# VH-VL binders against q8ixk2r445to577, part 327

Target 1, 133 residues: q8ixk2r445to577
Amino acid sequence: FFGMLQNKGLTDYCFDYNPPDENQIVGHQVILYLCHGMGQNQFFEYTSQKEIRYNTHQPEGCIAVEAGMDTLIMHLCEETAPENQKFILQEDGSLFHEQSKKCVQAARKESSDSFVPLLRDCTNSDHQKWFFK
Key: E = the ipSAE of ESMFold2; O = the ipSAE of OpenDDE; V2 = 0.75 times the mean of E and O plus 0.25 times the DockQ between their complexes.

## First folded at step 16 (VH-VL)

Design b38 (framework fv_cosibelimab; at its last look DockQ between E and O 0.93; V2 from the best seeds 0.00; counts 0 for: pae E 3.6 > 2)
Fold by ESMFold2-Fast, scan of step 16:
Structure b38 (fold): chain C 133 residues (1-133), chain A 120 residues (1-120), chain B 112 residues (1-112)
Amino acid sequence: as target 1 above (133 residues)
Amino acid sequence: EVQLVQSGAEVKKPGSSVKVSCKASGGTFSRWAISWVRQAPGQGLEWMGVIIPYFGTANYAQKFQGRVTITADESTSTAYMELSSLRSEDTAVYYCAKSRYYPRSAFDYWGQGTLVTVSS
Amino acid sequence: NFMLTQPHSVSESPGKTVTISCTRSSGSIAYHYVQWYQQRPGSAPTTVIYEDKQRPSGVPDRFSGSIDSSSNSASLTISGLKTEDEADYYCQSYDSSNKHWVFGGGTKLTVL
């Protein structure tokens, strides 16, 4: 699968990666922003290694969650995906992060009108359901 | 250093079409968002549309839908804006402008502008 | 659709401070970034403020941007006015419904 990764509950929002420097794509948080349908910073690929890849810029980035954290951060992709970069896209649309045993949920960022994907305990909420458009 | 260089001035008759080019250098052209913005004499800036070359995706301002087509050639790092069914009100300076990301980023580099004059 | 409304012109003496407003007719000004561009006669525009309040390298700190949610407007403030600040200034924001960038009508700044 590839395309814009859109939320079922927060219906107009897509995964979005907007790092401050196009030559340094690592280390920043993945956000949610209104879906624009143009690809680019909202274009992601779900791979056979269970990675969510960002390949609009080189080198390619892979979404990761560091131990003890709940935010999705862009890291460099590895030849063999490490456990913190593996997400299971399930039939109901949930994104299950294998290492933490938690699900990716659309959430409002503290003290702002911005939205971000965060790891939360898995529920049947539409805010935890994602699809490629 | 990023640079956008546009084609030269054009004089066109009403009812014809014009195609303006914008050649990019100094970065990853295919991955940028390239917009076209026009400015009629003594008037303000008017956004016409955008293309993201690598994805082949484009979007146009409602006023220009059906008359404007924006394309890109990745092999030459060149974006094009074609405006059809020209009328005298289309006389303007046409700019290409680069954004890092659509739609959150500002236009960080602009072409020098191309004057298109529509007269009979 | 929405409009970004700017005053047509503002004028002020050298050394003083001027503020140019940009008011959004519908939808919150705060939900989408506001950019500000400066255009001197005969030249293409250049960015003076991006993402509401950030300055590009090379833009002096006399230029600042702000958002006022209560008036649904953004403002560009230029302090210590210099003659070279004479230019047209344009705000720009985003229309998510139509996926369009929208420019304000522009403000001519005269420094006399």
Scores: ipSAE 0.715, ipTM 0.897, lowest interface PAE 0.9, mean pLDDT 92
Fold by OpenDDE, second read of step 17:
Structure b38 (fold): chain C 133 residues (1-133), chain A 120 residues (1-120), chain B 112 residues (1-112)
Amino acid sequence: as target 1 above (133 residues)
Amino acid sequence: EVQLVQSGAEVKKPGSSVKVSCKASGGTFSRWAISWVRQAPGQGLEWMGVIIPYFGTANYAQKFQGRVTITADESTSTAYMELSSLRSEDTAVYYCAKSRYYPRSAFDYWGQGTLVTVSS
Amino acid sequence: NFMLTQPHSVSESPGKTVTISCTRSSGSIAYHYVQWYQQRPGSAPTTVIYEDKQRPSGVPDRFSGSIDSSSNSASLTISGLKTEDEADYYCQSYDSSNKHWVFGGGTKLTVL
């Protein structure tokens, strides 16, 4: 699966990554932004290694969850996907993070009008449903 | 340092087409979004469209839909803007502009501009 | 669709502070970044503020950007005004409804 990773509940919002340095793609938080379908900062891939890759240029970035965090941070992809980079995109659209045992939920950023994907306890909310488009 | 260098001034007849080029240097062209912005004499800036060269995706302002074509050649780090069915109102300075990411990033670098004059 | 409205012109003496407003007609000014561009006569635009309040390298700290959600507007403030600041200034943001970048009408700043 590849393309825009779009949320079902938060209509028309997609995974979006905009690192400040275009030559340094790791270490920043993945956000949600209105889907634009142009690729680039909204182009992701779900791989056979259960990675969510920011699939633009080499070296490729993979979404990771750092210890004690509920945010999605971009790390470098590795030859063998580390445990903190493994996600299961379920048939029902839920995006499950294996290591934390939590689901990715579209959420409003605190004290902001912006949105971010956050790890939360798994529910049947459409805000935890995702699909590639 | 990033630089955008555009092709030279054009003089065109109504009904004809013009193609302006924008060559980038000093960075990774394929990572960017390249927009075209025009400015009629004594008027403000008007966004025309954008291309993301790496993906080959383009988006156009409704005003120019069907009349403008934006392309890019990654091998030469060059973006192009072709405007057809030219009319006198198309007389303007045309700028290419680079942004890091579409659509949230600013136009952080601009070409020097290309004057296109449409007259009988 | 939305529009960005700027004053047509502003004037001030050297050393003073001037503020240029940019009001968004619809949509949230807070979520869609506002950029500011300076254009001196006969020159291409240059970025003076990006992402609401950040300054590119080389832009003096006399230039600052702000957002006011209550009025759905952005502002460019220039303190310690210099003659070299005389230029046209444009705000710009994104219209997600039609996926367009939108410029304000521009403001001519005259240094008296």
Scores: ipSAE 0.879, ipTM 0.947, lowest interface PAE 0.6, mean pLDDT 96
Fold by ESMFold2, look of step 18:
Structure b38 (fold): chain C 133 residues (1-133), chain A 120 residues (1-120), chain B 112 residues (1-112)
Amino acid sequence: as target 1 above (133 residues)
Amino acid sequence: EVQLVQSGAEVKKPGSSVKVSCKASGGTFSRWAISWVRQAPGQGLEWMGVIIPYFGTANYAQKFQGRVTITADESTSTAYMELSSLRSEDTAVYYCAKSRYYPRSAFDYWGQGTLVTVSS
Amino acid sequence: NFMLTQPHSVSESPGKTVTISCTRSSGSIAYHYVQWYQQRPGSAPTTVIYEDKQRPSGVPDRFSGSIDSSSNSASLTISGLKTEDEADYYCQSYDSSNKHWVFGGGTKLTVL
């Protein structure tokens, strides 16, 4: 799967990555932003290694969650996907993070008008359902 | 260092077309968002459209839909804007500009501008 | 479709402070970054504020940007005005409905 990774419940919002320096993509948080359909910073690929890859940049980025955290952060991809970079995109659209045993949910950032993907206890909420377009 | 160099000024007759070029250097042209912005004499800036060459995606302001075509050639790192069915009100300076990320980032580099004059 | 409305002109004396407004006609100004550009006659625009309030390197700290959600507007504030600040200023934001960048009408700043 590849393209815009969209949320079912928070309609018209996509995974989006906008690091401050376009040449240094590691260590910044993935956000949700209105889908624009142009690719680029909203273009992601789900791989056979269960990675969510940011292929727009070389070297490529892979979404990770650091131990004890609930935010999705960009790391460099590795030849063998580390456990913290493995997500299962299930048939029902849920996006399960194997290491934490939690699901990715669209959430409003505290005291903000912005939205982010966060790990939460798995539910059947449409805010935990994702699809590629 | 990012640089955008545009083609030279043109004088055109009504009903014809113009194609302005914008040659990029100093970065990864294919992954940039390249916009075209025009400015008629004594008037403000008017966004015309954008292309992201690597993805082959383009989008146009409604005012220009059907008359403007924005293309890119990755092998030469050059973007093009073609405006057809020219009218005297299309007399303007045409700029190309790049941003890192569509649509959140500013236009951080601009070409020098290309004057297109439409007259009989 | 929305408009970004700026005053047509503003003027102020050297050393004083001026504020240029940019009011968004529909949708929230706070949800989409506002950029500000300076343009002198015969020159291409240059960025003086990006992402609402950030300054590019080389832009003096007397330039600042702000967002006021209650009036649905952005502002460019220039303190300690210098004659070199005399230029046209444009705000810019994103139209998410049409996927377009939109410029304000522009403001001519006269330093007299």
Scores: ipSAE 0.317, ipTM 0.762, lowest interface PAE 3.6, mean pLDDT 89
ESMFold2 (binder alone), look of step 18: mean pLDDT 91; pTM 0.927
OpenDDE, look of step 18: ipSAE 0.763; ipTM 0.920

Design b39 (framework fv_cosibelimab)
Fold by ESMFold2-Fast, scan of step 16:
Structure b39 (fold): chain C 133 residues (1-133), chain A 120 residues (1-120), chain B 112 residues (1-112)
Amino acid sequence: as target 1 above (133 residues)
Amino acid sequence: EVQLVQSGAEVKKPGSSVKVSCKASGGTFSRWAISWVRQAPGQGLEWMGVIIPYFGTANYAQKFQGRVTITADESTSTAYMELSSLRSEDTAVYYCAKSRYYGRSAFDYWGQGTLVTVSS
Amino acid sequence: NFMLTQPHSVSESPGKTVTISCTRSSGSIAYHYVQWYQQRPGSAPTTVIYEDKQRPSGVPDRFSGSIDSSSNSASLTISGLKTEDEADYYCQSYDSSHKHWVFGGGTKLTVL
């Protein structure tokens, strides 16, 4: 699966990666932004290793969640995906982070009008349902 | 660092087509969004369309859909805008402009502009 | 589907402050970033403000941008006016429904 990773509940928003420096791909939070439908910084791939890869840059980035955190951060991909980079895309569209036992939810960023994907307790909310477009 | 250099002025007859080039240097051309904007004499700026070179995906303003084609050649870091079925009202300076993120970022670098004159 | 409306022209003396408005006809001005461009005669536009209120390197702090949700407008303010500021100014914002950019009609700034 690859494409723009769009939210079912927050219907106009897609996974988006917008680090301040184009030459420094890692270390910044993945955000949600209005889907533009043209790939670019909203193009991701779900791999057989259960990674969510950012394909527009070389070396490729892989989304990770550090222990005890709830934010999705861009890390470098590894030859064998570490557990903090593994997400189970389920048939209902939920994106389950097995290491933390939590689901990725579209949420409003604290103290802001912007949106981000965050780990939250799993529910059947459409804000936790994702699909590639 | 970043520079966009456009092809030279053209004079065209009504009903013909024109293809303007925009050569990029100094950055990651394939990852950018390259837009085309025109400005008729004494008038304001009008957005025509965009291409994302890495994906080869283009999108066009409704007014130009069916007449404009925007393409990119990653090997030469060059974007092209072709406008067909030219009318005298198409006389304008045509600019290419780079933005980092489509739908969000400003046009931070512009080409110098290409004057296209459409006359009998 | 929406228009960005600017005054056709504004004039002010050197050393004074001028404000150029950019009013969105439908939808909130605050939902999408507003950019401001300066265009001097015979030249391509250059960015003076991006993402509502940020200044590019090299743009003096006399230039500032703001958003006013109550009037559904963005504003470009230029203080300490200099003759070199004389130019056309354009606002720009994004139309998410059509996935395209929209420019304001432009404002000619005259400095005496």
Scores: ipSAE 0.619, ipTM 0.876, lowest interface PAE 1.8, mean pLDDT 91

Design b4 (framework fv_cosibelimab)
Fold by OpenDDE, second read of step 17:
Structure b4 (fold): chain C 133 residues (1-133), chain A 120 residues (1-120), chain B 112 residues (1-112)
Amino acid sequence: as target 1 above (133 residues)
Amino acid sequence: EVQLVQSGAEVKKPGSSVKVSCKASGGTFSRWAISWVRQAPGQGLEWMGVIIPLFGTANYAQKFQGRVTITADESTSTAYMELSSLRSEDTAVYYCAKSRYYGRSAFDYWGQGTLVTVSS
Amino acid sequence: NFMLTQPHSVSESPGKTVTISCTRSSGSIAYHYVQWYQQRPGSAPTTVIYEDNQRPSGVPDRFSGSIDSSSNSASLTISGLKTEDEADYYCQSYDHSNKHWVFGGGTKLTVL
């Protein structure tokens, strides 16, 4: 699967990655932004290694969850996907993070009008449903 | 350092077409979005359209739909803007501008501009 | 669709502080980044503020950007005004409805 990773509940919002330095693609948080379908900062790939890969840059980035965090941070992809970079995109649209045993939920950023994907306990909320478009 | 260098001034007849080029250097062209912005004499800036060279995806301001075509050549790091069915109102300086990402990013670098004059 | 409204012109003496406003007609100014561009006479625009309040390298700290959610507006503030600051200034933001970039009408800053 590849393309825009769009949320079902938060209509028209997609995964979006736009680090401050275009030459340094790791270490920043993945956010949600209105889907534009132009590729680039909203283009992701779900791989056979269960990675959510940001492969518009070289070296390629993979979404990871750091210890003790509930945010999605971009790391470098590795030959063998580390445990903190493994996600299961279920048939029902839920995006499950294996290591934390939590689901990715579209949420409002604290004290902001912005939105971000956050790890939360898994529910049947449409805000935890995702699909590639 | 990133630089955008545009082609030279053009003088065109009404009804004709013009194609302006914008060559980028000093960075990774494929990582960018290239927009075109024009400015009529004594007027403000007007966004025309954008292309994402890596994907070949382009989007245009509604005003110019069907009349403007933006393309990019990654091998030469060059973006192009072609405007057809030229009219006197199209007389303007045309700028290319680079942004990191579509939507949220600023136009952080600009070309020097290309004057296009449309006259009988 | 939205518009960005700027004053047509502002003027101030050297050494003083000037503020240029940019009001968004619809949508939240807080969620959609505002950029500011400077255009000196006969020159191409250059970026002076990006993402509401960030300065590119080479832009002096006399230039600052801010957002006011209550008025749904952005502001460019220039302190310690210099003659070289005389230029047209444009605000810009993204229209997600149309997937377009939108510029303000521009503000002519005259240094008296």
Scores: ipSAE 0.716, ipTM 0.913, lowest interface PAE 0.8, mean pLDDT 95
Fold by ESMFold2-Fast, scan of step 16:
Structure b4 (fold): chain C 133 residues (1-133), chain A 120 residues (1-120), chain B 112 residues (1-112)
Amino acid sequence: as target 1 above (133 residues)
Amino acid sequence: EVQLVQSGAEVKKPGSSVKVSCKASGGTFSRWAISWVRQAPGQGLEWMGVIIPLFGTANYAQKFQGRVTITADESTSTAYMELSSLRSEDTAVYYCAKSRYYGRSAFDYWGQGTLVTVSS
Amino acid sequence: NFMLTQPHSVSESPGKTVTISCTRSSGSIAYHYVQWYQQRPGSAPTTVIYEDNQRPSGVPDRFSGSIDSSSNSASLTISGLKTEDEADYYCQSYDHSNKHWVFGGGTKLTVL
């Protein structure tokens, strides 16, 4: 699967990566932004290793969650995906982070009016349902 | 640092096609969004379409759908806008413009413009 | 589908302040960034305000942008008018439904 990763509940919002420096793909938080349908910084690939890859850069970025955190950040991809970079995309659209046993949910970023994907307890909320477009 | 340089003025007959080029330098051309905007004499700015060179994805304003084709050649960092079935009403200055992220970022760099005149 | 409506022209004397409005006909002006471009005769447009109220490097602080949700409008304000500010000004915002940009009709600013 690849494409724009869109949220079912927060309609019209997609995974988006917009670091301040075009050449710095590591260490910044993944956000949600209005889906433009053109690929670019909203294009992600779901791999057989259960990674969510950001392919517009070389080296490629992989979404990760640091221990004890609930935010999704961009790390460098590795030959063998580490556990903190593995997300199980379930048939119902849930994106399950097995290491933390949490689900990715569309949420408002604290202290701002922007939106981000965060790890939360798994529910049947549409805000936790994702699909590639 | 970033520059967009467009091809020179053209005079075309009604019913023909024109292809304008926009050569980029000073950055990561493939990852930008390159839009085309035209301005008829004494008129305002009109958005025509966009391309993301890395993906080859293009999108066009409804008014130009079927007549406009926007392409990019990453090896030469050049975007192209081809407009077919030309009419006298297509006489305008055509601009290319760069934005960092489509649908969000401002057009931070513009080409100098290419005058296309459509006459008998 | 929406329009961005600007006054056709505004005029003011040097040293005074002008405000140019940009009204969105449908959908909230606040949901999508508004950019402002300045076009002097014979030149390509240049950005004077991006993302509602930000100034590019080199644009003097006499230029400011604002959003008014109650009137569904964006405004460009230019204080301390100089003759070099004489130009056409265009607002721009995004049409998410059609995935395209929309420009306002433009405002001719005369300074004399």
Scores: ipSAE 0.692, ipTM 0.890, lowest interface PAE 1.3, mean pLDDT 92

Design b40 (framework fv_cosibelimab)
Fold by ESMFold2-Fast, scan of step 16:
Structure b40 (fold): chain C 133 residues (1-133), chain A 120 residues (1-120), chain B 112 residues (1-112)
Amino acid sequence: as target 1 above (133 residues)
Amino acid sequence: EVQLVQSGAEVKKPGSSVKVSCKASGGTFSRWAISWVRQAPGQGLEWMGVIIPYFGVANYAQKFQGRVTITADESTSTAYMELSSLRSEDTAVYYCAKSRYYGRSAFDYWGQGTLVTVSS
Amino acid sequence: NFMLTQPHSVSESPGKTVTISCTRSSGSIAYHYVQWYQQRPGSAPTTVIYEDKQRPSGVPDRFSGSIDSSSNSASLTISGLKTEDEADYYCQSYDSSNKHWVFGGGTKLTVL
């Protein structure tokens, strides 16, 4: 699966990676932004190793969540996916983060009008359901 | 440092086509969004379309659909805008402009502009 | 899908403050970022404000941007006006439905 990863509940928003510097593009938080439909910084691939890859970057980036944290951060992809980079895309559209046992939810960033994907307890909310477009 | 350098001025006859180039340097050309904007004498800025070279995806303003084609050659870091069926009202300065993220980022670098004159 | 409307011209004395508005005809002005460009005669435009209120390096802090949801408008404010601020100013925002950029009609700023 690949394409723009869109939220079912927050219907106009897609996974988006907007690092501040083209030369330092790993280590920043993944955000949600209005879907533009043109690929680019909203294009992701879900792999057989349960990774969410950012293919427009070389070396390729992989979304990870550090232990005890709830934010999705871009890391370098590894030959064998570490546990913090594994997400199960379930039949109902949920993205289950195996290491933390939590689900990715579209959420409003505190103190702003911006949105980010965060780990939250799994629910049946449409804000936790994702699909490739 | 990022630079966009456009091809030189052209004089064309009505009914012909023109192809303007925009050569990029100093960054990750393939991953940018390159837009084309025109400005008729004494008039405002008018967005024509965009290409994202890495994805080979282009989109055009409704007014220009069917007449404009925007392409890119990643090997030479060059974007092109071809406008067909030229009319006198197509006389304008044509700019290429780079944005980092389409739909969000400002046009942070612009080409110097290419004057296209359509006359008989 | 929408138009961005700017005053055709504004003028003010050196040292004073001027505000240029950019009104969106449909949909919220806050739905997408607004950019502002300055264009002097014979030159390509340059960015003075991006993402509603951010300044590129090299743009003095007397340039500021704001959003007013009540009037559905963005504004560019230039304080301490200098003669070199004479230029055309354009606002720009994005139409996600059509995947298009939209420019305002432009405002000619005269400092006299």
Scores: ipSAE 0.584, ipTM 0.872, lowest interface PAE 1.9, mean pLDDT 91

Design b41 (framework fv_cosibelimab)
Fold by ESMFold2-Fast, scan of step 16:
Structure b41 (fold): chain C 133 residues (1-133), chain A 120 residues (1-120), chain B 112 residues (1-112)
Amino acid sequence: as target 1 above (133 residues)
Amino acid sequence: EVQLVQSGAEVKKPGSSVKVSCKASGGTFSRWAISWVRQAPGQGLEWMGVIIPYFGTVNYAQKFQGRVTITADESTSTAYMELSSLRSEDTAVYYCAKSRYYGRSAFDYWGQGTLVTVSS
Amino acid sequence: NFMLTQPHSVSESPGKTVTISCTRSSGSIAYHYVQWYQQRPGSAPTTVIYEDKQRPSGVPDRFSGSIDSSSNSASLTISGLKTEDEADYYCQSYDSSNKHWVFGGGTKLTVL
């Protein structure tokens, strides 16, 4: 699976990674932004190791969640994916982060008009359902 | 530093086509969004379309759909804009411009512009 | 589809402040980034403000950008006007429905 990772509930929004430049690819929060359908910074690959990879810039990044946090952060990919970088894309479109036992939900970023993916308790909400386009 | 260098001025006859080039240097050309913008004499800026070379994705302004084709050659870091069925109203300076992220980022670097004159 | 409307021209004396507006005809100005470009005669445009209010390296802090959701407008403000600020200024924003960029009509700034 690869492509633009779009939200079912927030239908105009896709996973988006907007680092300041290509030499600062790691350490920034993954955001949601209006889907443009052109690939680029909204292009992600779901791997057999249950990683969500970003490779529009080098080095390749892997989405991770820090212990005790609810935000998705870009980390360097590792040869063997660590647990904090594993997301199970379920048949219903849920992205389940096994280490935390939570699901990725589209949510409004605090004090802004921006949206971000956050870990939340799993529900049947369309805001927790994702698909590659 | 990033540079965009365009091909030289052209004079074309009505009904012909023109192909303008834009050679990029100083970065990861294939991953950028390269837009084409034109400006008729004494007029404002008009967006024509975009290409993201690595993904081979293109999008064109409605006004130019069917007449414009934007392509890229990753091996030479060059983008091209071809406009067909030329009319006198197509006389303009044509610019290529780079943006980091399509739909969000500014056009942070521009080519110097290519004057295309359409006359009989 | 929408239009970005700018005044055709503005003029002001050296040392004073000028504000150029950019009004979006439909859809919210606040939900899409606005960029501002400066174009001097015979030159390609250059960015003076990006992502609503950010300045590129080398652009003096006399240039600032703002968004006013109530009027559905973006503004470029230039304080301490200098003769070298004479140029055409263009706003730009994104049409998410068509996935297209849209430019404002441009504003000619005269410093006299």
Scores: ipSAE 0.610, ipTM 0.875, lowest interface PAE 1.5, mean pLDDT 91

Design b42 (framework fv_cosibelimab)
Fold by ESMFold2-Fast, scan of step 16:
Structure b42 (fold): chain C 133 residues (1-133), chain A 120 residues (1-120), chain B 112 residues (1-112)
Amino acid sequence: as target 1 above (133 residues)
Amino acid sequence: EVQLVQSGAEVKKPGSSVKVSCKASGGTFSRWAISWVRQAPGQGLEWMGVIIPYFGEANYAQKFQGRVTITADESTSTAYMELSSLRSEDTAVYYCAKSRYYGRSAFDYWGQGTLVTVSS
Amino acid sequence: NFMLTQPHSVSESPGKTVTISCTRSSGSIAYHYVQWYQQRPGSAPTTVIYEDKQRPSGVPDRFSGSIDSSSNSASLTISGLKTEDEADYYCQSYDSSNKHWVFGGGTKLTVL
């Protein structure tokens, strides 16, 4: 699968990566932003290694969650995907982060009006359901 | 350091087509969003469409659907806008403009503009 | 699917403050960023405000942007007016339903 990764509950929002420097694309938080439908910084690939890759830039980025954290951050992809970069896209659209046993949920960012994907206990919420468009 | 340089003025007859170029330098052309905006004499700015060169994806304003085609050549860092079935009301200055993130970022650099005159 | 409405023209004397509004006809003005462009005669537009209230490098702090959700409008405020501020000013926002940018009709600022 590849495309814009859109939320079922927060229906107009897609995974979005907007690092401030075009020459340094790792280390920043993945956000949710209004879907523009043109790929670019909202284009992601779900791989056979269960990675969510950001391949608009070289080197390729892979979404990761550090142990004990709930935010999705961009790391460099590795030849063999580490456990913190593995997400299981389930048939119901849930993105299950295997290492933490939690699901990716669309949520408001603390202290702002913006939205971000966060790890939360798995529920049947549409805010935890994702699809490629 | 970023520059967008457009092709020169054109005079066209009704029913013909025009193709305007926009050559980029000084940055990561393939990763940008390149929009085309026109301005008829004494009128406001009108967005026509966009291309993301890296993906070759283009999208167009409803008014121009079927008449406008926007393309890009990454090897020459050049975007093109072709407008067909020209009418007198298409007389305008046509601008290309760069934004970093489509749907979010401002048009931070603009070409100098290309005057297209459609006259019968 | 929506229009951005600006006053056709505004005028003020040097040293004074002027405010140009940009009202969105449907959907929240705050749902998308608003950009502001300045276009002097014979020139391409340049950005004076991006993402509601940010200034590009080189734009003086006399220029400021704001959002008013109650009137569903964005505003560009220029204080300490100078003759070189004479220009057309355009607001711009994004239409997510059509995946298009929308420009306001433009405001001619005269400084006399």
Scores: ipSAE 0.558, ipTM 0.859, lowest interface PAE 1.9, mean pLDDT 91

